# VHH binders against LysM domain-containing GPI-anchored protein 2 (LYM2), part 1

Every score and structure here is a prediction.

Target 1, 295 residues: LysM domain-containing GPI-anchored protein 2 (LYM2), of Arabidopsis thaliana (Mouse-ear cress) (o23006)
Amino acid sequence: QMTGNFNCSGSTSTCQSLVGYSSKNATTLRNIQTLFAVKNLRSILGANNLPLNTSRDQRVNPNQVVRVPIHCSCSNGTGVSNRDIEYTIKKDDILSFVATEIFGGLVTYEKISEVNKIPDPNKIEIGQKFWIPLPCSCDKLNGEDVVHYAHVVKLGSSLGEIAAQFGTDNTTLAQLNGIIGDSQLLADKPLDVPLKACSSSVRKDSLDAPLLLSNNSYVFTANNCVKCTCDALKNWTLSCQSSSEIKPSNWQTCPPFSQCDGALLNASCRQPRDCVYAGYSNQTIFTTASPACPD
Unless a header shows other numbers, all headers, positions and changes below count from the first letter of the chain; antibody chains are not in Kabat numbers.
F, E and O stand for the ipSAE by ESMFold2-Fast, ESMFold2 and OpenDDE, each averaged over both directions (binder to target, target to binder). V2 = 0.75 x the mean of E and O + 0.25 x the DockQ between their complexes.
Where letters were taken out, [cut] stands.
Atom coordinates printed by the task and the answers are left out, and those that the model quotes come from them; centres of patches stay.

## First folded at step 1 (VHH)

Design a10 (framework vhh_lunsekimig_d3)
Fold by ESMFold2-Fast, scan of step 1:
Structure a10 (fold): chain B 295 residues (1-295), chain A 117 residues (1-117)
Amino acid sequence: as target 1 above (295 residues)
Amino acid sequence: EVQLVESGGGVVQPGGSLRLSCAASGSIFSSYALYWYRQAAGIERELIASIYSGGSTNYVDSVKGRFTISRDNSENTMYLQMNSLRAEDTGLYYCARGLDYWSYDYWGQGTLVTVSS
């Protein structure tokens, strides 16, 4: 039994989610990136607000938590990570060890057994590859977009402590996970923690939609031509700027931001609105008027 | 981007007091759980004190009753008041945001506290 059931049946069937990973032994960002099949190290750096020049060989201390972005899909009422996250069985491995030690309690051996249709979970062979179904969700919380974060509950934790740690409320946390009190918190099991996302002007037809960032994180989008940051001090508004910090992918050079309609920028405010990032296509970077009036 | 800057370190005699500060820029300070870590010779980097957004605090036993963590959300600053200092308190002190090791000061220098006679 997991602490949270990670319901996933809302308005979106796929999204980016986060898991909080820690190891009992010292590790590196390289090992974590490989374990979770994360394509670009930059997505781990952005989720943890680390400098772009952070080495993939950077040490991660025992029991230190690293936020790992995962691709989430809703299926049969629950959210689960995509099939890219696989583990190859090594000598003396048992599924319980894989779940609790290798993946830090983010998954149960019963769930690994279930999704891989293992007839007898006590009879696994060296070299077998199993999909690791990490918990996640794409559901909105009270009509708002959030980044779901699978938090592994520490022994002795309370709902109040966890809520305070992540900037949410006891009531919200309890209701989201279908629990009534601290007695239902299971140590070393994942809990669904909703991280507030910055409001985005990204269009529904954008290739990066929906673009969801939790506070104090960043992402490179539009083929590395745009850097977006989420800062609660900017009224929880996603801040996107042209960037030359990373070489463009797919495009030879970064196209300029599309020009905003001057009439749209002057609408309903004493000062012209800012022209902000609104997503991208195969050929262009879109812009729109900021939804908020300037100070 | 957020920067955390530690200050207030120095040399102090056993039994003395010292106040460390951690100043944050660009981030919503009041929504964060904040932490002080210490790295001393022969000891791995150790979490010594925490303060949650609601004001609740926690301490490792070795500093309990001697150190007090506090925060001033209006100044985006966290403090560590260190009383009855001992030689074992000598080390580099780092402030961090949340439970993530990577919420540390991006300059990585920490603030050095030396307790010696």
Scores: ipSAE 0.000, ipTM 0.155, lowest interface PAE 14.9, mean pLDDT 81

Design a11 (framework vhh_lunsekimig_d3)
Fold by ESMFold2-Fast, scan of step 1:
Structure a11 (fold): chain B 295 residues (1-295), chain A 117 residues (1-117)
Amino acid sequence: as target 1 above (295 residues)
Amino acid sequence: EVQLVESGGGVVQPGGSLRLSCAASGFTFSRYALYWYRQAAGIERELIASITSGGDTNYVDSVKGRFTISRDNSENTMYLQMNSLRAEDTGLYYCAAEYSPWYRDYWGQGTLVTVSS
């Protein structure tokens, strides 16, 4: 009957989520950034592990998938993108083509019609602006924080192929989406794929909490003063370092790191633990002892 | 049982015409947006034409002016009239029906169109 639930009813009501976007025609990172109202190109670069100096005019080939970070809000049991993602109707547009061609199947024309309270979806005018409600979730999976990724199912795909592609399993993928098997997997429709997040020491009272990054991605946080990377080959541990690659935002200069307590660094390990990033406030950058022993 | 059955495929000469039909059963056809997709060798399936439940149509640029999509709700059938066929139109043509809210799609088995001399 159905593929994908995008259930969003946990304690976290807003978060960052990801959608997998592809276009039938060649495009650019500039066009994708504009389409999804992404404030900083670096968010797209980080989500796709592209070099910081990648041009906005970088070509994206037909059917090439680009991961786009979106702001997710949970309401009435499901997650949906905020109202910043908006489309202005152009000559010869109809809502079904906006859904399938412009937004790559991440949304349906009936859902666009529903959320915008369009009386007759066949009576749209050039210049009308519509909110595009992309599917997302902020929910934990089996008690673990994950990055939810809206994957548009390719025709002929199986749950096993998708699970293998994203490092999950058939049972987890099927249960998360409320389906039993491949017969309920609908082509050109979004599927909720849970991406494992790197473990972080970010405090729950940090302005960037929870800081969740999927494998092979990076983010600039603490007003651009800290760069964090996620790499599965480094035991799924979030790696954060002070950075001067980007000018600080909101701060004139980056505040210094607080010193880690030497006694905490020596707790329960043969050798002292590393001092790692623990988040930030409006005044400071926090650090704490790594939970992993270096011995 | 829900079914979409394509017919009308075949071999035609360049410049010729062909009409594809997609016959539907097992669902309320008039409520669905309907699509024709094309899959050529070595490339992913692409959307060629659409028609909404209200009858509004759209086409990919490569077929605009040559192909016409239509629907007959009384006989639960969608058509694709293909004129001025080119070698590039060769492919497997699939019909699809989409309702919503998110996840209700039905697909046909596909019909092969070959444009060659």
Scores: ipSAE 0.000, ipTM 0.121, lowest interface PAE 18.1, mean pLDDT 84

Design a12 (framework vhh_lunsekimig_d3)
Fold by ESMFold2-Fast, scan of step 1:
Structure a12 (fold): chain B 295 residues (1-295), chain A 122 residues (1-122)
Amino acid sequence: as target 1 above (295 residues)
Amino acid sequence: EVQLVESGGGVVQPGGSLRLSCAASGFTVSSNYLYWYRQAAGIERELIASIYSGGSTNYVDSVKGRFTISRDNSENTMYLQMNSLRAEDTGLYYCAKDTWYGPSRLQEYDYWGQGTLVTVSS
């Protein structure tokens, strides 16, 4: 039978999503990276606005929330993490402990049992590997791109408190999750929180499209040649710059940003528009005129 | 108390039509997310269609263009209009209201109807 899902409207949609992870015991970024099969520590650093030189061995305190990027797929109205995230059963593990303690309540043992087709969840063996299906979504909200964040509800939380914490409103949060009030909030269960994304000029045909970043985060894109940051204080506009902080991948050297047409930069404005990042291809980095006139 | 009661199932020939109804009590259909699920013999229960409080709808690809989910606020009832029915549409159809948020919810906290049987055969 069905245990449930995050709503995700596209049958074949894929995207990057976020989960909020915390542990009852102190841990490290290394342990979190390994647990969630995150290929590059940089992805975790960027999602948490941590310095690029942050050690993999940096301590994460008990109950400290770390945002972990996950690859999300939508299928049959549901969003779930890909099969890269798996857990190997260890001595004395039971599925409920894996769900509540190891993965911080982001998944239930019933859901782990269901997707792994476990005949008897009480008869698991040391060394068995199970897919951990984490909640996610790729859906737009009211026509706008958002970063979906799986927030584990704290005991005693209200819809209004959570909405205020993440810069949304009660109506939006309730509608997204199919609930009508605080009585339907369940402690230690994930809630789909839509994080506003910075507006970007990235072209739909770009290899990094859609490039969605929530406030106070960064990403390296264009084979590590471009660093993009999202800061609400910059009018929720994605800020991208050439970077030499990381070695280029796939390219021997970073190509320069493509030239902006000076006529386009001066079109319909008293001051020239900014030349902004517009994505990349296998051979070039695109730029375009910013959509808004400067003051 | 939340209660959902399905009706409208039956036996139809391939290419035929059926309209399923889901009568709701204990809540208002216009202010909730509501779902139609289908369970075929020996197969896991599958989400077929959903309708959200704002009226937005979603469908699985296999029924898209053939099935239409709707609601009548005055009757407090949700519907599934099924057209161009195929043999593979045979199954128990359930309406559901979700009290949980995300894939970690327990099944016992979902509100399910009793189901209505649809058989497509000739």
Scores: ipSAE 0.000, ipTM 0.095, lowest interface PAE 20.2, mean pLDDT 81

Design a13 (framework vhh_podentamig1)
Fold by ESMFold2-Fast, scan of step 1:
Structure a13 (fold): chain B 295 residues (1-295), chain A 116 residues (1-116)
Amino acid sequence: as target 1 above (295 residues)
Amino acid sequence: EVQLVESGGGLVQPGRSLTLSCAASGFTFSSYAYGWYRQAPGKQRELVAAISGGSTLYADSVKGRFTISRDNAKNSIYLQMNSLRPEDTALYYCARDYWSGYEDYWGQGTQVTVSS
């Protein structure tokens, strides 16, 4: 069983979510990228605020937690990772070992068995490939956008300790996970932790909507033409700038940022508002006046 | 290169106050979140308080008694500790917190002893 429910209501049917992965043995970013079928190393670098030029062979120490972005889909009331995350059975593997040791407790062997329709989970063979359904959610919390983070509970943890670690409160964690107290926390099982997202001006009709980033992370969006960062120190406001650090995808060259209406920039503030990123389409990068006055 | 140095610890009687300071150097201070942690003998290290931008959080055991603050101009964070109790006795560490729940650099610690 899992500590948390990972409810996903389907109001947003797909999104990006996070899992906290650690290994009992030293590993590399390359091995983690491969294990989670992450297409671009950059996604892992951004989720962990690591320099863009960090080597794929960067050492990850035993028990060091790495945040791994996953593609989440809501189905039948719960969120699960897409089918790209697969594990090939090796000599002496058993499903419980795959769940607890290979995937660090992020999934249960019962869930692996269920989604792969395994007739007998004790009878697996070398070379079989199984989908690994990692827990996630796309739901808003109390009307607010959050990044759901699958946290593997450490032995001896309390709701209050976990809430303090991740900047939330005991009541919120308990309600989100369908538990009423510390006695229901299961060590080495995932808990749904809501990470506050930076506020963004991204339009609902943008191809990257909703663009949700937790504190101290970055992402490249608009076909790699825009870099967005989330920093609590900037009043929890998403900060997006044009970037030439990465070759554009789909576009030959990056389109320029649209000009904001000068009247809109000067409305109702002592100083002109900032012109901020508002998303993109197949042809255009959108901008709008910041919803807040500069100072 | 990157350094965090704690100060302000000492021996103090129950009910009194101490202010701990953490001086940071070797990086852009304003770009990061920070936390105060403590470890008592025979116990695991625990988060006491954290600060990131406009947000602060506190462990239930210290909420209402301790206050975390930062001064970006001085590259420092502070922990104001009021109404100290014997159970607050611990080695106190400051840490640079890349994001909540992950600490990448630690100070060497400063001892706080609360006894009569």
Scores: ipSAE 0.000, ipTM 0.122, lowest interface PAE 16.8, mean pLDDT 83

Design a14 (framework vhh_podentamig1)
Fold by ESMFold2-Fast, scan of step 1:
Structure a14 (fold): chain B 295 residues (1-295), chain A 117 residues (1-117)
Amino acid sequence: as target 1 above (295 residues)
Amino acid sequence: EVQLVESGGGLVQPGRSLTLSCAASGSIFSSYAYGWYRQAPGKQRELVAAITSGSTLYADSVKGRFTISRDNAKNSIYLQMNSLRPEDTALYYCAAEGWYRSLYDYWGQGTQVTVSS
């Protein structure tokens, strides 16, 4: 059994979500990238605020948590990871060990068995591939977009301690997960933790909308032409700038940022407003005046 | 169905050893994974060690001190606990993890381990 409900029933049916992965034994970013079918190592680097030149062979210590971005889809009121995350059965594997040791408690063996409609749950064969349905959500919290993070509960943790660790509160965690209190927290099981996202000026019609980043992370967007970072110390405001660190995709060269209207930049603040990233289309990188006044 | 009966618990001084035994009956013994779980007052139930036909796993808190083993001829699982600490004090459960709906399909009644001077 999993602690959290991972309800996913809002207007957004697919999104990017996060899981917190740790292994009992030392591993590498390469092994984690392969395990979670992450197409680009950069996605893992950005989620963990690691330098772009970090090797795929970088050691990950036992019990060190790595944040892994997953593609989330809502189905029948709950969120689950896309079917691209699969595990191939090896000699002496049992589904319980796959769930607890290979996927770090992010999924239960019951859930693996259920979604794969295993005809004989007492017999699995070497070489069989099973979909691994990791928990996630795309739902808003109190009308606000958040990044849902599947947190594996540590032994001896309380709702208050987890809430403090991630910048939320006991009541919010309890309500989101459909639990009454600490007595219903299960060690080594996932809990749905809503991570505050940096405020973004990205337009709803942008190809990267909604662009949601949690604290101390970065992403490359607009065909690798724009790098966005989220830092709570910058008033939880998404900071995006043009980048040439990575070759553009789809575009031969990066288009320039669209010019901001000078009148909008000078409106109603002691200092001119910043011209900020507002998303992109198939040919254009959009900008707009920041909604908040600068210092 | 599987029935599980634990034995071997008791009161011991810090630094000493205990061996817990779990006798299983019912369904084919080798078709199940077996684990030892423990629960101290006010804490969540936690996996201590698990064993299949070919593999073992241990919680970090007991790795190097505890050893899980099985005897297929006797349909029994054992937990050898060395270098016991006061924080090892808990009710210890033997569990059989089947492939069915419940993650913890079969549980013993538990055996108390108290590590105190």
Scores: ipSAE 0.000, ipTM 0.118, lowest interface PAE 22.4, mean pLDDT 82

Design a15 (framework vhh_podentamig1)
Fold by ESMFold2-Fast, scan of step 1:
Structure a15 (fold): chain B 295 residues (1-295), chain A 117 residues (1-117)
Amino acid sequence: as target 1 above (295 residues)
Amino acid sequence: EVQLVESGGGLVQPGRSLTLSCAASGFTFSDNAYGWYRQAPGKQRELVAAIYSGSTLYADSVKGRFTISRDNAKNSIYLQMNSLRPEDTALYYCAKSYWEPGYYDYWGQGTQVTVSS
């Protein structure tokens, strides 16, 4: 049984979400990347603000939480990870062990059994592959886009502590998860935590829209030609810069940023506004004037 | 880089006291939740004590014997362990949760406490 509801019934049916994963035994970023079917290690590095040159074989200590990006899909009022995340049954595995030990409590054996239509969860066979439906959401919070984070509750946690830890409030967490107090927090079960996203100028028609990043994370976008970072200390504004750190994908070379109108940059401000990243298409990188005047 | 370094462990006789210290660096100390966990040979890691947002929590097995505290000026948390029992023998870990989203939870390397005659 899950602590949180993970409601997902808004207009957005798919999105990127985060889960907080920890293992009782030491592991590596490589093993975590494989377990969650993450195509690029960079996605894990960015979600955890780790240096770009961090090795795949970097040790992850027992009980160290790593944030893992997952693809979320909404169905029947709840969000679950897509079918890319699957587990192959090994000798002596039982579904409860897979749920609690392999996937760190992010899913229940009942949910694995349900979505895979397992007739008898005690009659699983070595070599069987099961979809692992991790909890997630794509819903807006009070009209604003957020990054939903499946946080595995620590024994002894309070709702107020968790709210403070992640920069939200007790009322928001309680309402989002359909709980009324600390007595309903279940240790080692996931809670839906809404992480504030940095504001971006990315256009709705951009191939990377909506580009949502939580504090202290980065992403490479526009076929690896643009690096975006989110830092609360920069007024929760997404900071995107041209990058040559990674070889472009799909493009032979990175196109230049589109030119901003100089008159628009100087309009109604004592200092000119910045020309900022506004998304990309198959052929171009878009730019626009920053929405706020610099002081 | 975030670091948690435990110290103060050792070999003690039953009924004696030990104070464990956890030195924290690489983040703003006062905004974090802290806990002490322990892991005995062949057993699961368990929460011993936690301090967060003006509250403290203790496992039933240590309540009344152990006290968790923090000193923001010294960037440290402490576990005062009184009336030690053989059952308290374990590797003790300091842990923190970072207030800023995007960072993962960190654990120290652990400090061994052995309670034996």
Scores: ipSAE 0.000, ipTM 0.110, lowest interface PAE 19.2, mean pLDDT 82

Design a16 (framework vhh_podentamig1)
Fold by ESMFold2-Fast, scan of step 1:
Structure a16 (fold): chain B 295 residues (1-295), chain A 119 residues (1-119)
Amino acid sequence: as target 1 above (295 residues)
Amino acid sequence: EVQLVESGGGLVQPGRSLTLSCAASGFTFSSYDYGWYRQAPGKQRELVAAIYSGSTLYADSVKGRFTISRDNAKNSIYLQMNSLRPEDTALYYCARGYLEWSPSRYDYWGQGTQVTVSS
């Protein structure tokens, strides 16, 4: 039994979510990137608000938690990571060790055994590859988009303490995870924690929609032409700007931002509204008037 | 009731030393990791130093100059700041939580103590 249900049946069948990973031994961002099959180190850097020039060999201390972005899919009412996250069995590995030590308690050996249809979890062979089904969700919370974060519960934690840590409440955590109180909160098991996302003007038809960032994180989007940052201290508003820090991935050069309608910018405010990022297509970077008036 | 109270800030000349203290109450001190963060006007809050179990972590800008320590018997965290520079001028915060790089993963913060380094 897991501590949280990770219900996933919401407005989309796929999304990006986060897991909180820690190792009992010192490691590196390189090792974490490899373990979770993260294609771009920048995704890890952005999720942890690390400088863009951070080395992939950057030391991660024992028990230091690193947020790892994963691709989530809803299936049969629950969310699981896609099949890109695999582990190859090594000498003296047992599934419980893989679950608790290699993947930091984010998954159970029973769940690994179940999804890989392992007849006997005590009979695994060196070189076998198993899908690691990390828990996640894409569901909205009370009608709002959130970033779901798989938090590994620490021994002695309470729902109230975890709620305070992540800026939510214990009733929300209990209901989201299908538990009725602290007595069902299991140490070293993952709990579904809904992280508030910064508000964005990204269009539903944008290639990066929905663009959901939790506090103190950034992402490069629009083929690396736009950097977006989420900061609670800036009224939970997503801050996106053109960037030349990274080479465009699919475009020869970054297209210019589309022009905002001047009438829309001047609507119902003392000063003109900001022209903000609204997503992108294969040809264009979109903009729109900020929904909030400038001070 | 969780409380973190910083003290020891003040005005100091470049090259001098200062020790910040953080007194914690209302919870089991030994169960948590701690960090010192700072924020200068117009800048984002940044991690200065963190302490957990038997290990410490320092920002590149302060390594070799600052030392973080903890005293479980006194429920206190300290930041010894040597060879202070004008760019160290900031409001310094003590934080309780789990060792992470993002300040949003620390669940309680003190009110802050001002450190001003000027001639």
Scores: ipSAE 0.000, ipTM 0.254, lowest interface PAE 11.6, mean pLDDT 85

Design a17 (framework vhh_brivekimig_d4)
Fold by ESMFold2-Fast, scan of step 1:
Parts: sequence; structure tokens; C-alpha cells
Structure a17 (fold): chain B 295 residues (1-295), chain A 120 residues (1-120)
Amino acid sequence: as target 1 above (295 residues)
Amino acid sequence: EVQLVESGGGVVQPGGSLRLSCAASGFTFSSYAMSWVRQAPGKGPEWVSSISGSGGSTLYADSVKGRFTISRDNSKNTLYLQMNSLRPEDTALYYCTKDYWSGRYEFDYSSQGTLVTVSS
């Protein structure tokens, strides 16, 4: 008896979240990008740590999981994707099939009916467009920022196996999803999995705040002038560097990645502290001293 | 109108077997996950087992793992529960139901259910 509804009631009302999507039929990154209304293919490439030159027509095998970033909004205690993700009804579609097969079990027909105020889910017509409310959350876990990942449970999975796969623990998964053990874990239904985020020095007033990345992912930020990567092997510290790989947006040229001055010196460290990315504005890229001593 | 009709219950000795059926109508059966829920005398509802719409995934309560098997025949719009090695504590009224977004199950006590009694 799963009660996991992706609780979302903290101080952060909107954020980026992730869903794990798989199709029973072979597809392409292009089709997945279109299905989830992802504006930039790079967002999908970064979430899956795929090379930047990966083709939109790259084949995705049946049952292969692709992480898809979504925009999350919290309302009335739960998190759902914004209205950009919609589905247009085609001949012989039924709402439950759209939920279970087209969107891979990430949503139910009841939830689609509820948010679209459909009077009778059995009376849908070709050409109707419905918002698809995918599960998400922006809540901190035990005071720490995490990236919430909607994991569709596979047959034979246990809480322990899922916890080990994603670097969390059984108690956290059970508590977050409102279940007491494996017997309440339902296959083909989404489970809220909190992914540890790399520590970031991005300022609260930055245009990309909060910048949260899970292990083995990257993002281009600051109008494509800065590439940030998250790697657990680098002490879970967000690594950001100036990039010329992508043409800048909004800016004609990238401003310099400003370096901090002698304020980086700290008597408590054996070496001067690193100067790290701290966000951006319409005019500049911010930097600040790392809160941790260098190795 | 969605209708679910349970059958196959009866009286059986400990260690015996029974196969329950749930005939579904009024909706596209293959598109919905289905579950079995039971209510023993004097107890609240207890989830027993669930099966995905395609039949490719199944889950069981710890109390029935290894003894019960859930299955479905989408061509017949029918859900099944094969119960083996039955115990007195399996005595209950058994209901079938559709799954909901949060995995919650609602019991409509107006539903027929099917009674399973395990007694020597």
C-alpha cells in the first residue's frame, strides 16, 4: 500500500527535478525531448552524462532508462511538473494507456483527469490536449539540498536494492514515500528517490539559484558561458569552469570568469582557498572563496 | 459504469489451495494495475498483492510471499489470485480493486467480495 505522493511543502516552491523514463519500444532522444517538452537537448545530455555531440536521433533501446529534467512546482503539499508537458490525444488513445505506456508509469490516469478537470476519462476526443502532471519535489531532506528523482520501480526490486543503487538508505526511502517495507513497494509506479547534490557556492540572488546537480551530470549555465559538473570523486563539490563549447545566449561574448583576489587566503588551510563559481547576473559572472580548504 | 465481481472463495483445510477470480467491466482492463485486498473478521483492510496492467510486474505482502500468485488474463478482463499452503490467518473477505496514484486502495463495502475460510 504505497502512499508516496512526492511531498513538496518546504520553503522552495519551484526547482529542477528528474524523472527516469523508459519506453517499451525503441525510441530516440529527439522523441523523448519532444514528449517531455525539454527546450534544450543539452539538458538531457547533461543529466545522463552523454557527450555534447550526441545526435538527437541517438537510439534509445526498449526499457533503457533516460533521466529527464523537469520543472517542478509545489502546490497543496505535493510537487508536479509545470504545464509545458502535455499530450495530444490520438485515435484510439485511452487515458490509462497514455499514463502507463506513453509516459512509462510516471503518472496515473486519475491524476491526469484530476488536474485537467476531465468529467469522464472514458470520453476523450482526438485532438484534446491534457497537462501531464509528472511527480517531483523541491523539498530539502534533513536540511540538505537534494535532487528528487522519480524512479519507476522494477519487478523484484527491494528498498535495500534501490537505496544501494542510488546511494541512500532504506529508512530514508521508506519515510520519504510513506511506506514501512518492501511489501508496500509497487512495481511500475514511481518512487521518490533523493539524489545527493554536489555542494554549490551559488548565491541566493543568482539567476541560476539554486544550482543542484546529482552525481555524474553536467549543466551549462551563465548563458552557456560556464559548464558545471558534479562528480562524487571530487568530494561532492560542484566544479564550474569557463566554456567556449557552446555559443553564448543573451551575451555577444562571455565575460571573463573573474578570479578572487588575496581574500582567498585562510590561516586554517595549508594552501589558499579556491576561487569558485558563485552564480551570474545580466551583467557579470560571480565568484567567491570556497568554504572548504583545498586538498 | 466500472464493475468488479469477485468469486472463487470457499471453505478449505489448512494447507489447501483456492483460486480467486475478479471479473472486470466498464473500463479498459489491460491499462490499469490491479490489486487484491482482504479484510479478516475484526481487522482493518490489508493489501495482499498487486499486478501491473501488462502483467509484467507483481508485488506481494510479506505474509503471503511464496504462497500466493497474482495473475491476469487481459483477453478475458479477469484478475486471479492463486492461493497455496493456506493458513487459518488467511481467513478473510477478499476484494479486487484498481490502484491509485499514491498506491492507496479504497474499499467500497458495497462490493461483493469473496469469502475464504481456512478451517480444519
Scores: ipSAE 0.000, ipTM 0.126, lowest interface PAE 18.9, mean pLDDT 82

Design a18 (framework vhh_brivekimig_d4)
Fold by ESMFold2-Fast, scan of step 1:
Structure a18 (fold): chain B 295 residues (1-295), chain A 119 residues (1-119)
Amino acid sequence: as target 1 above (295 residues)
Amino acid sequence: EVQLVESGGGVVQPGGSLRLSCAASGFTFSRYWMSWVRQAPGKGPEWVSSISGSGGDTLYADSVKGRFTISRDNSKNTLYLQMNSLRPEDTALYYCAKGLYDSWYPDYSSQGTLVTVSS
């Protein structure tokens, strides 16, 4: 039993997705990072627009929602997190407690039992490790790329309230989740919320393609040489700049941005277009003319 | 188009009081929970308080309980935050947000209103 279906195309496509996690007890970013097997704390910091120097031991208040990036895979019509996220059973644990209290209602004990082929969910043993299949999707919405966000429904919420909170509409949420109205919203269960992504010029053959960021988030890409931010105030356009805030990985020094073709910058606009980030390869950071004309 | 405009910030001494206002437009204000969120210099956003559409239910962060009061005037599409017994750690840019406390991520399209508590 769940609020949203988290439909995903019948393909084997994979993507980055988000879940909204909260705990009834105070916790830390360290505990959340460990629980969700997030390799780099910066991924959590960027998803929540937190300063780069935010401590791993930063307190997270009870019921405070933290956006956690997860790796999503689509199969058999639904999206689910990869096998990196697992839980080791501890003394007095029961699967419903793991689902409801430890993972904040993002998963059901029935689903944990199903994917781990547990014959009797009441007969689990200390030290057993189970895959935690968090809901996600990689599907485009009306032909547009979006960041799918698993939102845990709060008691007393309506589709209209959730739609307004995340900048979408009732019809979109209802159709995406396979529900017809508020009576089918279940408190403490996940709902698939499509977050608008900033438009980017990242090439399909780029090592970071597709680069999808929701409003008020950032990411470091191109071996930490480029910082990209998404801000609705900048016309939902992905803003990428060279950065020296983090030491480059794989490269000794950051290569310069490739020079844009001057003819492309001057074509069909009243003013020259901006030269914008278009992805990277093992040797080069690509650029292209912005598709939008300057005002 | 949803628009939220904050005001009422300023410089105040510890123990002082300030009242923040948020003028809302572009949506049916009385039907939505509203929240106050703050961001201290160099820190991430922190949820402060929320109020239901009718004003019948209020929620507060533990750090502000007993000191801050959230209220609203639906006839004027305005949200308020009465801040009493202010402390230096309350120094932050304050934003109003549409929705409940799980939306502690502010839409930075609003400019916010700066509150500085110093002697």
Scores: ipSAE 0.000, ipTM 0.154, lowest interface PAE 18.1, mean pLDDT 84

